VHH binders against Uncharacterized protein YNL108C. Designs and how they scored, part 5

Target 1, 262 residues: Uncharacterized protein YNL108C, of Saccharomyces cerevisiae (p53929)
Amino acid sequence: AIENIYIARHGYRSNWLPKGPYPPPPTGIDNDVPLSEHGVEQAHELANYISKLDVKPEMIFSSPFYRCLETSKPTVEALKIPLYVDRGVGEWYKPDRPIIPEPATHEVMSKFFPSMISPDWEPSIIPSNKGETEEDIFERCHKFWPVFIDRVERKFPNVKTIMIVTHAATKSALGMNLLKFSSAKEPIDNKGTFIRNGSCAIDKFELVKGENESIPFEEREWKLTMNGNTSFLTNGEEMNWTFMNAFEAGSDADIKARRAAE

## First folded at step 6 (VHH; framework vhh_7pa5_2)

Design v26 (from a20 with V99L Q100T)
Fold by ESMFold2-Fast, scan of step 6:
Structure v26 (fold): chain B 262 residues (1-262), chain A 125 residues (1-125)
Amino acid sequence: as target 1 above (262 residues)
Amino acid sequence: QVQLVESGGGMVQPGGSLRLSCAASGFTFSSYWMSWVRRAPGKGPEWVSTISSGGSSTSYADSVKGRFTISRDNAKNTLYLQMNSLKPEDTALYYCAKLTPYYKSGTWYSHFDYWGQGTQVTVSS
């Protein structure tokens, strides 16, 4: 059974830099923005950190968005582990957004990341092409887990540790569902602690109950042992986001609001 | 094949206004960032303005900031450039361009794909 799940957010986006012009998305797709040079450095720091952990991921499941694949690349290279793309851990877009981006195809992703993306993995769930409310993305992640874990354990019965590379909203929704909360807006304890989502921040979830693979997913119990860890990054936590924010994580509106608050 | 057809140019006196249009075909227009690029007689191309695929992000060359406005209509596959307070130095052939990114030596670059002969803007002295 899967005993350890790492969930990481992508690195610092190119459009988060104070001054443009910003590079266009490599794929030409709306919001499919690459990492900044700083973000690439964070991805290397994340890979170095993971390489020194006692319990290392045996495979990566990445969002199809360029920034998540780019964030995953140094870890794939350092550990020589397979990477699969699962649209089910893709980005959150609100229904009122003018365009809901369709992520790049496997062919397009493979051109930008040759020999990195393993074939033969179907999405566990496909996000709505009409956008998602906060309730919708939480429900997407709720439905994602039992399908995803069952498929991983059937295809890779000897794997115990996996890593998911995703986005701030999706990372929170995935983690809060794994901990069996009813909303991504709840604190995880009575002290008001929330899941932290800085760029290249990494969570760790460990199985408490359910080491026997015959136990249904809904009966398993998980604990959060690492919350949005950024201690290994030269600049520490940057661009933290929660569902208390009014704007989509890393959107132009989000960046404008952060700069206005400075 | 990607085709970009510019129109709306003409002759205006200094201080005048023009609205350029670009009709796009042969690709999914709504998915791509678009730009305006101009070429003055005897000079190389100069970038003017860029707009994101959804229209939420825009940028402008320092020489045109506050005077030009880029916009798009994805339902009509059309890019626009509203040019106000035109100056003689704005005289050029204007091209619309699809941004095409490429990777070289660890760094992302972009270049402009454009077709047709552009649309001529002449600001009288």
Scores: ipSAE 0.000, ipTM 0.147, lowest interface PAE 18.9, mean pLDDT 85

Design v27 (from a20 with S31N)
Fold by ESMFold2-Fast, scan of step 6:
Structure v27 (fold): chain B 262 residues (1-262), chain A 125 residues (1-125)
Amino acid sequence: as target 1 above (262 residues)
Amino acid sequence: QVQLVESGGGMVQPGGSLRLSCAASGFTFSNYWMSWVRRAPGKGPEWVSTISSGGSSTSYADSVKGRFTISRDNAKNTLYLQMNSLKPEDTALYYCAKVQPYYKSGTWYSHFDYWGQGTQVTVSS
């Protein structure tokens, strides 16, 4: 059974820099923006940190968006582990967004990341092509987990530790569902603590009950032992996002609001 | 599969105007950044202008900046190029292209896939 799950947010985006012009996305696809040079440095710091952990991921499941693949690359290279793409951990887009981006195909992703992306992994769930409300993304992640864990354990029965590389909203929704909360807006404890989602922040979830593959996902209990850890980053936590924010994580409106705030 | 059909070219005198159109089909037009590229007689392709998927970002070659305006209508799957103050040097076959940028060694590069026959623009007195 899977005993450890790391969930990390992608690094600092090129369109988060204070001054443009910003480059076109590498794939040409709407919102498929790459990391900034700073974000690439964060990805290397994340890889170095993971390489020194006692319990290392044995495989990575990444969002299909360029920034998540780019964030994963240094860790793939350092650990020499396989990476699979699962659209089920893709970005959150609200229904009122003019364009709901369709991510790059395996063929296109492989052109930008040659020899990195393993074939033969079907998405555990496909995000709506009409966007998602806050409730919709929470429900997507709720449905993702039992399908995803069952498929991982059937295909890779000896694997105990995995890593997911995704986006701020998706990271929160995945974590809160794993902890059996009913909303991403609840604190995780009685002290008002929320999951932290800085760029290249990493969570760790450890299995408490459910050591046997025969135990259904719904009966397993998890604990959060690392919450949005950014202690290994030279600049610490940057671009933290929660569902209490008015705007989509990493959107132009979100960035403007953050720059206006202290 | 992918089809890009350019139209709107023609003959104009220096200082004239033309509006080019590109009808796209066979892919999700609204999902991609789009460009105009031209090829003058006996020369290689020259990038003219690029527009982001939602139209919020545009860029232009120095030779056309201030004279040309790129726009798009995602509901109609159509890309446009409004050309004003045309010069003899603007004479070329004009192609719309789906942008395929790539990043290498710290710099962004673009290459363009052509799927149309182009539309001829001739500026002469």
Scores: ipSAE 0.013, ipTM 0.481, lowest interface PAE 8.8, mean pLDDT 88

Design v28 (from a20 with S52N S57T)
Fold by ESMFold2-Fast, scan of step 6:
Structure v28 (fold): chain B 262 residues (1-262), chain A 125 residues (1-125)
Amino acid sequence: as target 1 above (262 residues)
Amino acid sequence: QVQLVESGGGMVQPGGSLRLSCAASGFTFSSYWMSWVRRAPGKGPEWVSTINSGGSTTSYADSVKGRFTISRDNAKNTLYLQMNSLKPEDTALYYCAKVQPYYKSGTWYSHFDYWGQGTQVTVSS
């Protein structure tokens, strides 16, 4: 029954500001970084944009990380739609990272986002607690889709439009798998176009070929009709990331490299 | 079932050193920022030091900068506080705490959502 999938990246992180000290994570969990005030404004601009679309999401599936829940909040409030957390769209951490953080529990998330998070959803796939190579995250997203779509369509048979709120690497891997590519490092066309992953950037995928539950997910065809759209943001595209970058998206190393290039 | 057990306190002369330990269990220690907080006789709790989950970022109260060093061993689920050049003013019950910061009205606040039983440090003249 799913005909439209929006995929958005979280807003501008507090630790992306040029000068610290940076606020510690609200949950106390490593890398569970909140949005900056600028990021919160981006989240409101995203919600305003979505509220004006002809085809609106009927529910949100968010990464369990604070920044994604915070990014989702204005849209949940504007549209009055349910939000579920699915660990399967969580952040990408490399295997050589000193700590692979476990995200906050439903109880902890609900303290920070009271009455927002629906408890009736189990993760479609759980990211490795030992980190992921680039191939691993691509494979995680490959396995995520058929499980996730089947569960959504079984539980919510009348729902046609959903939104996923996630991270740059995960957004690219999800989109490239949905388009049936074999790698997140391929361009999506013969002109060298890549999926754009700015803060609060939103993709739209539309079903071209498929039938409600009558055709296996692997045989459905999707078209990217909105690529990392940031036209609705006052400051436009910021912090774009691709798998061509040497560093984890939004990491301290990524930020230092970007500032050094200025 | 979060449990924090402090140890390593004792009596020491001014200028002496002590190393405090905090054994953590019941949560994924390596994922959380941790702090040391102390309570001196007749005073409220005073924040001493904080360390991030990976141990790369530390912060200290002005009263202990240059004398105290916070560290952690995530493989052992243990938090440490190395205290050098101890002063009578450092006499207090020392607690390790799991950090729960929050944002309100443009300002970051730290909330310590779980405390151990504490370990007594007495610096006598």
Scores: ipSAE 0.000, ipTM 0.273, lowest interface PAE 15.5, mean pLDDT 86

Design v30 (from a20 with S110P)
Fold by ESMFold2-Fast, scan of step 6:
Structure v30 (fold): chain B 262 residues (1-262), chain A 125 residues (1-125)
Amino acid sequence: as target 1 above (262 residues)
Amino acid sequence: QVQLVESGGGMVQPGGSLRLSCAASGFTFSSYWMSWVRRAPGKGPEWVSTISSGGSSTSYADSVKGRFTISRDNAKNTLYLQMNSLKPEDTALYYCAKVQPYYKSGTWYPHFDYWGQGTQVTVSS
C-alpha cells in the first residue's frame, strides 16, 4: 500500500520574471513555458532536499507540462527513480481562457527529456479540453485518486512512497481531496491554515489508516505532515497561490496583478 | 503540411503605411507563438516582432518599436503586421514564421522556421 505521497509545485516560470520579452515555449505549445534560470536552481535545491530525506520517493508522476518535467529532472537524476507522466495532474485552465492548450505528446516530451519519461503509463483521468471551473478541477482530482492509487498499487505492489509534480491549483485540489474536504477553498484546520503553493514547494501526506491494499481508497485516512515546504530554497517561498486569488496561477494577469501590488 | 502565405506588401513612399497578413494552415495556429522576420537586400535575416499564442504578449525590435504593431486572429488563423511611418530602411522581404526555440546549457535560443515565400515591402521616393 502507498504510505507516503509527496506533492510538489513546479519551479519559477520564465514568464514570471518582471521584465520581458519572455522566451517562447520549447514545444511551441501555448502556456507550455519553461522554468527561468532561477526556477532551475529551485529544482536543484528541491532535488538536494529530497535526497537527504529519510523517506524518499521511489517514483515520480509528473504533469505533462514542460515546467513540471523540468522541475522533476534533477530529482530523477539524483535518486535514479522512474518518472511517469499522468495527464490527470495537469494544469488548470478556466473555460473562458481563449486557448485550452493540449499538452505535448510522449514523443515530443521525450525529445526534450531523453531517457527520462517511462512510456508505459496511461492517464488516470484526462482534463477537459474546454477548460474547467473551480468545481471541475476539484472533481477531476476527486476522481483521480481512487483510479490512480489502484493502478499504482496493482503495477507496483512493493512501492510505499511516491511523488507527484504538478501546478498550484492542482496541488491544492489533490491535497484537499486526499484530506476528504469538500472544496479547495476550505482551510485545513480551525486556525485558518491553507495549503501553501510556492514555486518548488513540497507537501507530504502520510497514511494514518488503510495500509492494507484491499481497503478501498475512500476508507483510507491521510494526514498532511509537510505543508508547502520551501525552507530548503535560498529565496524561500515565492509565488504562493490559492483559490482565493482572482486569476489563474502564473497567468499573465496573475503576474501583472502581483507586480502592481508590490 | 505546414503552409504560411504572406500578403499585403507593395511599394509605398516614406511615411506611408502597409498591413501585412499571413494565412496559416496545416497546424494548430492558435497553439503557437508567431513572428515576423525580414531580409533586406544584402543583409541577413532580422527579427521584427513576436506575438504569443493568445496575443497577450508582444515584443518588437528596437528599429520598429512605436511604428509597427503585431496582432493575430486565431479564429481566422491569420497573423498581421501593421506598419506605420515606413522608412527606406524598412525595405525587405517579410516572412511570417512559427517560433521553434530550443534550450541549451541553461539558455534559450530562438529559432525561426520560414515556410512562406515572403511578401516584398519597398519604401522609396
Scores: ipSAE 0.000, ipTM 0.267, lowest interface PAE 14.4, mean pLDDT 86

Design v32 (from a20 with S57T H111Y)
Fold by ESMFold2-Fast, scan of step 6:
Structure v32 (fold): chain B 262 residues (1-262), chain A 125 residues (1-125)
Amino acid sequence: as target 1 above (262 residues)
Amino acid sequence: QVQLVESGGGMVQPGGSLRLSCAASGFTFSSYWMSWVRRAPGKGPEWVSTISSGGSTTSYADSVKGRFTISRDNAKNTLYLQMNSLKPEDTALYYCAKVQPYYKSGTWYSYFDYWGQGTQVTVSS
């Protein structure tokens, strides 16, 4: 039974810098942007932090997007753990977006990340190629969990701790579903606290002990013990995003709006 | 197989405007970042502007910022450069270019793997 789930957002994107020219996506795929040099440093800081935790991830499940694979690489190297790609934790794209990018194939990803990506994992769910409303991505993550956890526990029955590396909207939707909320726009407590989604921020969810350890996944209870932790980053929290934002997380429109607001 | 054909150049007076077009064929245009690069007589190529595959990200050389606008129409496989408030120093042969990434020593770079034939822009009074 899985007892601990870490969920982290990718590091600072190259297209988030104030001035270009911006590097084109290494894969040539729309929105498959790499990390900035700063983002790579954040990924190393995340790996160093994880390496010092009492409870370490035993494997990583990453979004297929380049930034998430790049964010995962230092942790894979530090802990010597396997990494699998699951399209089910991929990026959120709105239905009115002109292009809904198809992520890179395993062959293409392996060219850029040789010997890092395990080839024996099928996606738990595939995001719509027509984009997703806010309700759609929340429902995708709702459907993702029971399929994903069942497959992990069947294939790796002795694994207790996993890490997911994903995107801001997906991280929020995954966490809010795991806590059994009905939408990603709810606070997690009676004090108005929301899940924090800075670049390289990491959440930790722990299974409630006792009765819940032997029950089916649909009936398990989880608690959030780290909320978007960025205390280990030299520059702290950057680029926090919530579903209260009007734009896709980390999109050019999102960046433009942040710059206009100061 | 890859072909880029620029058009829309010509002679204009200072302060005038021109719109350049680049018709692309032989590759999946909507999947690639595209750039405009210019070469003035007697000097090397100067990067002018870049646009992302979906058109959401644009960047410009300081010398043209606020005067030029890059855009694309993926349905028509066409790249555009709207040039306003033209100056004599904008006189050059303008090329569209397909942007290709490459990896070297832990860092990603970009280069232009295909250049079109160019279209001449002359700004004089």
Scores: ipSAE 0.000, ipTM 0.174, lowest interface PAE 16.7, mean pLDDT 85

Design w02 (from b1 with L99G)
Fold by ESMFold2-Fast, scan of step 6:
Structure w02 (fold): chain B 262 residues (1-262), chain A 124 residues (1-124)
Amino acid sequence: as target 1 above (262 residues)
Amino acid sequence: QVQLVESGGGMVQPGGSLRLSCAASGFTFSSYWMSWVRRAPGKGPEWVSYISGSGGSTYYADSVKGRFTISRDNAKNTLYLQMNSLKPEDTALYYCAKGYSSSWYRGPGYFDYWGQGTQVTVSS
């Protein structure tokens, strides 16, 4: 049974730099933005941190977007663990967006990340190509968990620790569903604490009840033991995002609003 | 199936202008960066220009900066290349390509598909 789940946000995006022009996406897909050089450094710092943990991930499940694969690469190389792509942990796009980007195919991703992406994994859930409301992404993550965990435990019965590499909104929705909250806008405790989603921030969820693999996912209880940890990053927490923000996480509009508030 | 159909090429004298078009189908046009690539007689492919899915970002090879303008009409699934102040060295077969190709720190760009091309000849 899965006993530990790490969930990390991708590193600092190239379009978050204060001035352009920005590099075109490596895949040619609009919004399939790569990490900045700073983001690559954050990904290496994350890998170094994970490599020194007592409980290490045994495999990674990544969003299909280039930034998440790029963030995962140093950890894959340091730990020599398999990586699978699951579209179910992909990016959140609002329904009013004219076109919802379709991520690169396995063939295209493998050209950019040769020998890194394992081919034997089907998406647990596919995000709507019409976009998602805040309620829709929360529901996507709610439906994702039982399908995903069941498939992981059936295919890899000896694996106890996994890592998911994803996006800010998806990270919050996944975590809040795992903790059995009804929305991503609730605090996780009576002190007003929220899940933190800085670039390359990492959460850890530990199983409290349901260690036996015969226990259905819905009956398991999880505890958040690391909340958006960025202590290992030279620059600490950057680009934190919550569902209280007006704009999509890491969008140009989000970046512009943050700079105006400074 | 992805289809890219170029048109608008022809013969023109030095200093003249041409407007190339590329009709795209079989994919969500507005979701992809698009490129123009040319191949001169006896030479390999040379990247000319690329444009973001929204049309908000454009880039040009040094050899064409200030003379060529890339644009797109996402409602018509059409890519354009306005070529001004044409020179004999611009003589080439011009291809529309899905994606882009440039030398970046994170590795080479990616072209999924190339059209059949349209011939541009600049001669006196």
Scores: ipSAE 0.029, ipTM 0.503, lowest interface PAE 7.5, mean pLDDT 87

Design w03 (from b1 with S57R G107E)
Fold by ESMFold2-Fast, scan of step 6:
Structure w03 (fold): chain B 262 residues (1-262), chain A 124 residues (1-124)
Amino acid sequence: as target 1 above (262 residues)
Amino acid sequence: QVQLVESGGGMVQPGGSLRLSCAASGFTFSSYWMSWVRRAPGKGPEWVSYISGSGGRTYYADSVKGRFTISRDNAKNTLYLQMNSLKPEDTALYYCAKLYSSSWYREPGYFDYWGQGTQVTVSS
């Protein structure tokens, strides 16, 4: 059974830099933005941190977006572990967004990340091409987990530790569902704590009940033992986002509002 | 099949205007950043402008800022370049490009969906 799940947010995006012009996305796909040089450095710092952990991931499941693949690359190289793409942990887009971008195909992703992306993994769930409300992304992640864990345990019965590389909203929705909360907007404790989602922040969830692979995902119990850890980053926590924000994580509106507050 | 068909080029005097069009087919046009690239006789390709999928973000080469306007009509799968205050230095073959790499303009042999081009000649 899977005993440990790491969930990390991608690194600092190139379009988050204070001044353009910004290069077009490598794939040409709208919103398929690469990391900045700073984000690449954060990805290396994350890989170095993970390489020193007592319990290391045995494989990575990444969002298909370029930034998540780029964030994963240093860890793949440092640990020599396989990476699979699962669209089910892809980005959150609101229904009022003019265009809901469709991520690059496996062929296109493999062109930019040669020999990194393992074949033979189908999406556990495909996000709506009409966008998602806050309730929709929470429900997507709710449906994702039992399908995803069952498939991982069937295909890799000896694997105990995995890592998911994803986006701020998806990271929160995944984590809140693991902890059996009813929405992504609830605090995780009586102190008002929320899941932290800085760029390259990493969560750790540990199984506390349900170690037998025959036990359905719905009956398993998880504990959050690391919440959006960024202590290993030279610049610490940057670009934290929660569902208390009014805008999509990393969107132009989010960046504009964040800069105006400074 | 992916197709890009440029039109609207021609001969114009300095200070004149032209509007280029690019009809796109074979892919989800609104999902991709689009670009205009030009190649002057005896020179390598020069990036002119690019536009995001929604049309919300536009960028221009310093040589054309304030004179050229890139736009798109996603309902018609068409990209446009409005060229005003044309100069002899703007004489080139203009290409519509679907972006696949941040280095696209520096690798002439890489552009799989580079259109046939449309000639713009600015002479007195």
Scores: ipSAE 0.006, ipTM 0.445, lowest interface PAE 10.0, mean pLDDT 87

Design y01 (from a16 with W105S)
Fold by ESMFold2-Fast, scan of step 6:
Structure y01 (fold): chain B 262 residues (1-262), chain A 124 residues (1-124)
Amino acid sequence: as target 1 above (262 residues)
Amino acid sequence: QVQLVESGGGMVQPGGSLRLSCAASGFTFSSYGMSWVRRAPGKGPEWVSTISYSGSYTSYADSVKGRFTISRDNAKNTLYLQMNSLKPEDTALYYCAKAHYYGSSRTSDAFDIWGQGTQVTVSS
């Protein structure tokens, strides 16, 4: 049965740099932006950190967006583990966004990341092509977990540790659902602690009840033992995001608001 | 003071209906999911239903699906449970609670605050 789940946010995006011009997305898909050179360095630092952990991931499940695949690549190479794409851990887009981007197909992703993306994995859930409210993405992650864990354990019965590479909003929603909270907007304890979502930040969740794979997901209990860890990054935590913000994580509006507040 | 006050219980015959209400105060009601939980004498608590903070999402225990409807009025800080087609096995003390968790597997630790409850008795 799965005993450890790492969840990491992608690295620093190219369009987060203070000044353009910004390169168009490699795939030509709206919002499918690549990492900056800084973000690539963060991805390497993440891979180095993971390679030194006592409990290492045995496989990665990544969002289909370029930045998440790019963030995963150094870890795939360092650990020589398989990577699967699951659309269920894809990006959050609000319903009022002019275009809700459809992520790249397996063929297109494989062109940019040859020999990295394993076939034979069906999405556990597909995000709405009409966008999602805050409650919609929270509910998507709620529905994701039991389907996803059951399929992982049936296909890979000897695997105990996995890693998910995703986006800020999705990372928060996944983590808060694993901890069985009813909202992504509340603290995880009585001291006002929230899940941290800096670029290349990594969470660790450990199973405390339900180690037998025959136990339904709803009866399992998880503990957060690493909260958005960025201690291994040269520049520490950058671009932290929470659902208390009014904007989509990492959007142009989000970045403009952050700079105006400085 | 944080308070939850339940009302609307009573005695009904099988097949009857009741509407429970829960008046919330002392916290930002519109920011939290809310649940109904019931306890029969000598039994542990059984989760019945949860509603998201805006009311857009609801979930129900298998035993009540299709018969009960949870709803809320955030302007009035009030949670509701419409119970139709009541069965003798629905007899219990019903509590509203600020929800921390979703799903049917619940403990007392899953809920932050509990009210005093309202009794529902279904008998012929």
Scores: ipSAE 0.011, ipTM 0.431, lowest interface PAE 8.9, mean pLDDT 87

Design y03 (from a16 with S54R W105P)
Fold by ESMFold2-Fast, scan of step 6:
Structure y03 (fold): chain B 262 residues (1-262), chain A 124 residues (1-124)
Amino acid sequence: as target 1 above (262 residues)
Amino acid sequence: QVQLVESGGGMVQPGGSLRLSCAASGFTFSSYGMSWVRRAPGKGPEWVSTISYRGSYTSYADSVKGRFTISRDNAKNTLYLQMNSLKPEDTALYYCAKAHYYGSPRTSDAFDIWGQGTQVTVSS
């Protein structure tokens, strides 16, 4: 049974730099932005950190968005582990967004990341093409976990440690569901602590109860032992986001608001 | 009030050493990566070195690798740059900077806060 789950946010986006022009998305898909040079450096620092952990991921499940695949690449190369794409951990888009981006196909992703993406994994859940409310993304992650864990344990019965590479809102919703909270806006303790979501921040969840695969996922207990760890990054925590923020993580409005507050 | 105060500059002969200090106040120093940036007369700013917020990771411009060492003391809110084997090309005004929240450490435009600077002159 799965005993350890790492969940990481992608690195610093190219469109977060103060001055454009910004590179167009390599795939031509709206919002499928690549990492900045700084974000690539963060991804390498994350890989170096993971390579020194006592408990290393045995496989990666990534969002289909370019930034998450790019963030995963140094870790795939350092550890020589397989990577699968699961649309179920994709980006959050609000229903009022004019266009909800359809992520790149396996064929397109493989052109940009040759020999990295394993072809034999179907999405555990597909995000709505009409966008999602805050309640919708929380529910998506709630439905994701039992389907995803069952499939992982069935296909890879000897695997104990996995890593998910995703986005800020999705990372919070996944973690809060794993800890069995009822919303992503609750603190995780009685001191007002929230899950931290800086660029390339990494969480670790450890199984407390339910080591046997005969125990349904819903009866398993998980403990958060790393909360958005960025101690290994040269610039530390950057671009932290929570559901308490006024704007979507990394959106143009989010960036403008942060710059105005400086 | 945010304050950055650089010190430790001066005149030195080629091959000499200097240690620069930057005293920070008015923000949570231990939460930010810090950089040294220099500006030679008539030139734009050049990034020199960066240190992570806990001091675990450092990076250096190729021109100073092996000669300069960046360090920090979070208990004292102080950043340091130990400069050895100084060359005439190192002559510049040296600035302490908080790494830009939205920028790359390799980009000179990526720094949020610049202090007044401390002058380093390397001449025979």
Scores: ipSAE 0.000, ipTM 0.145, lowest interface PAE 16.8, mean pLDDT 85

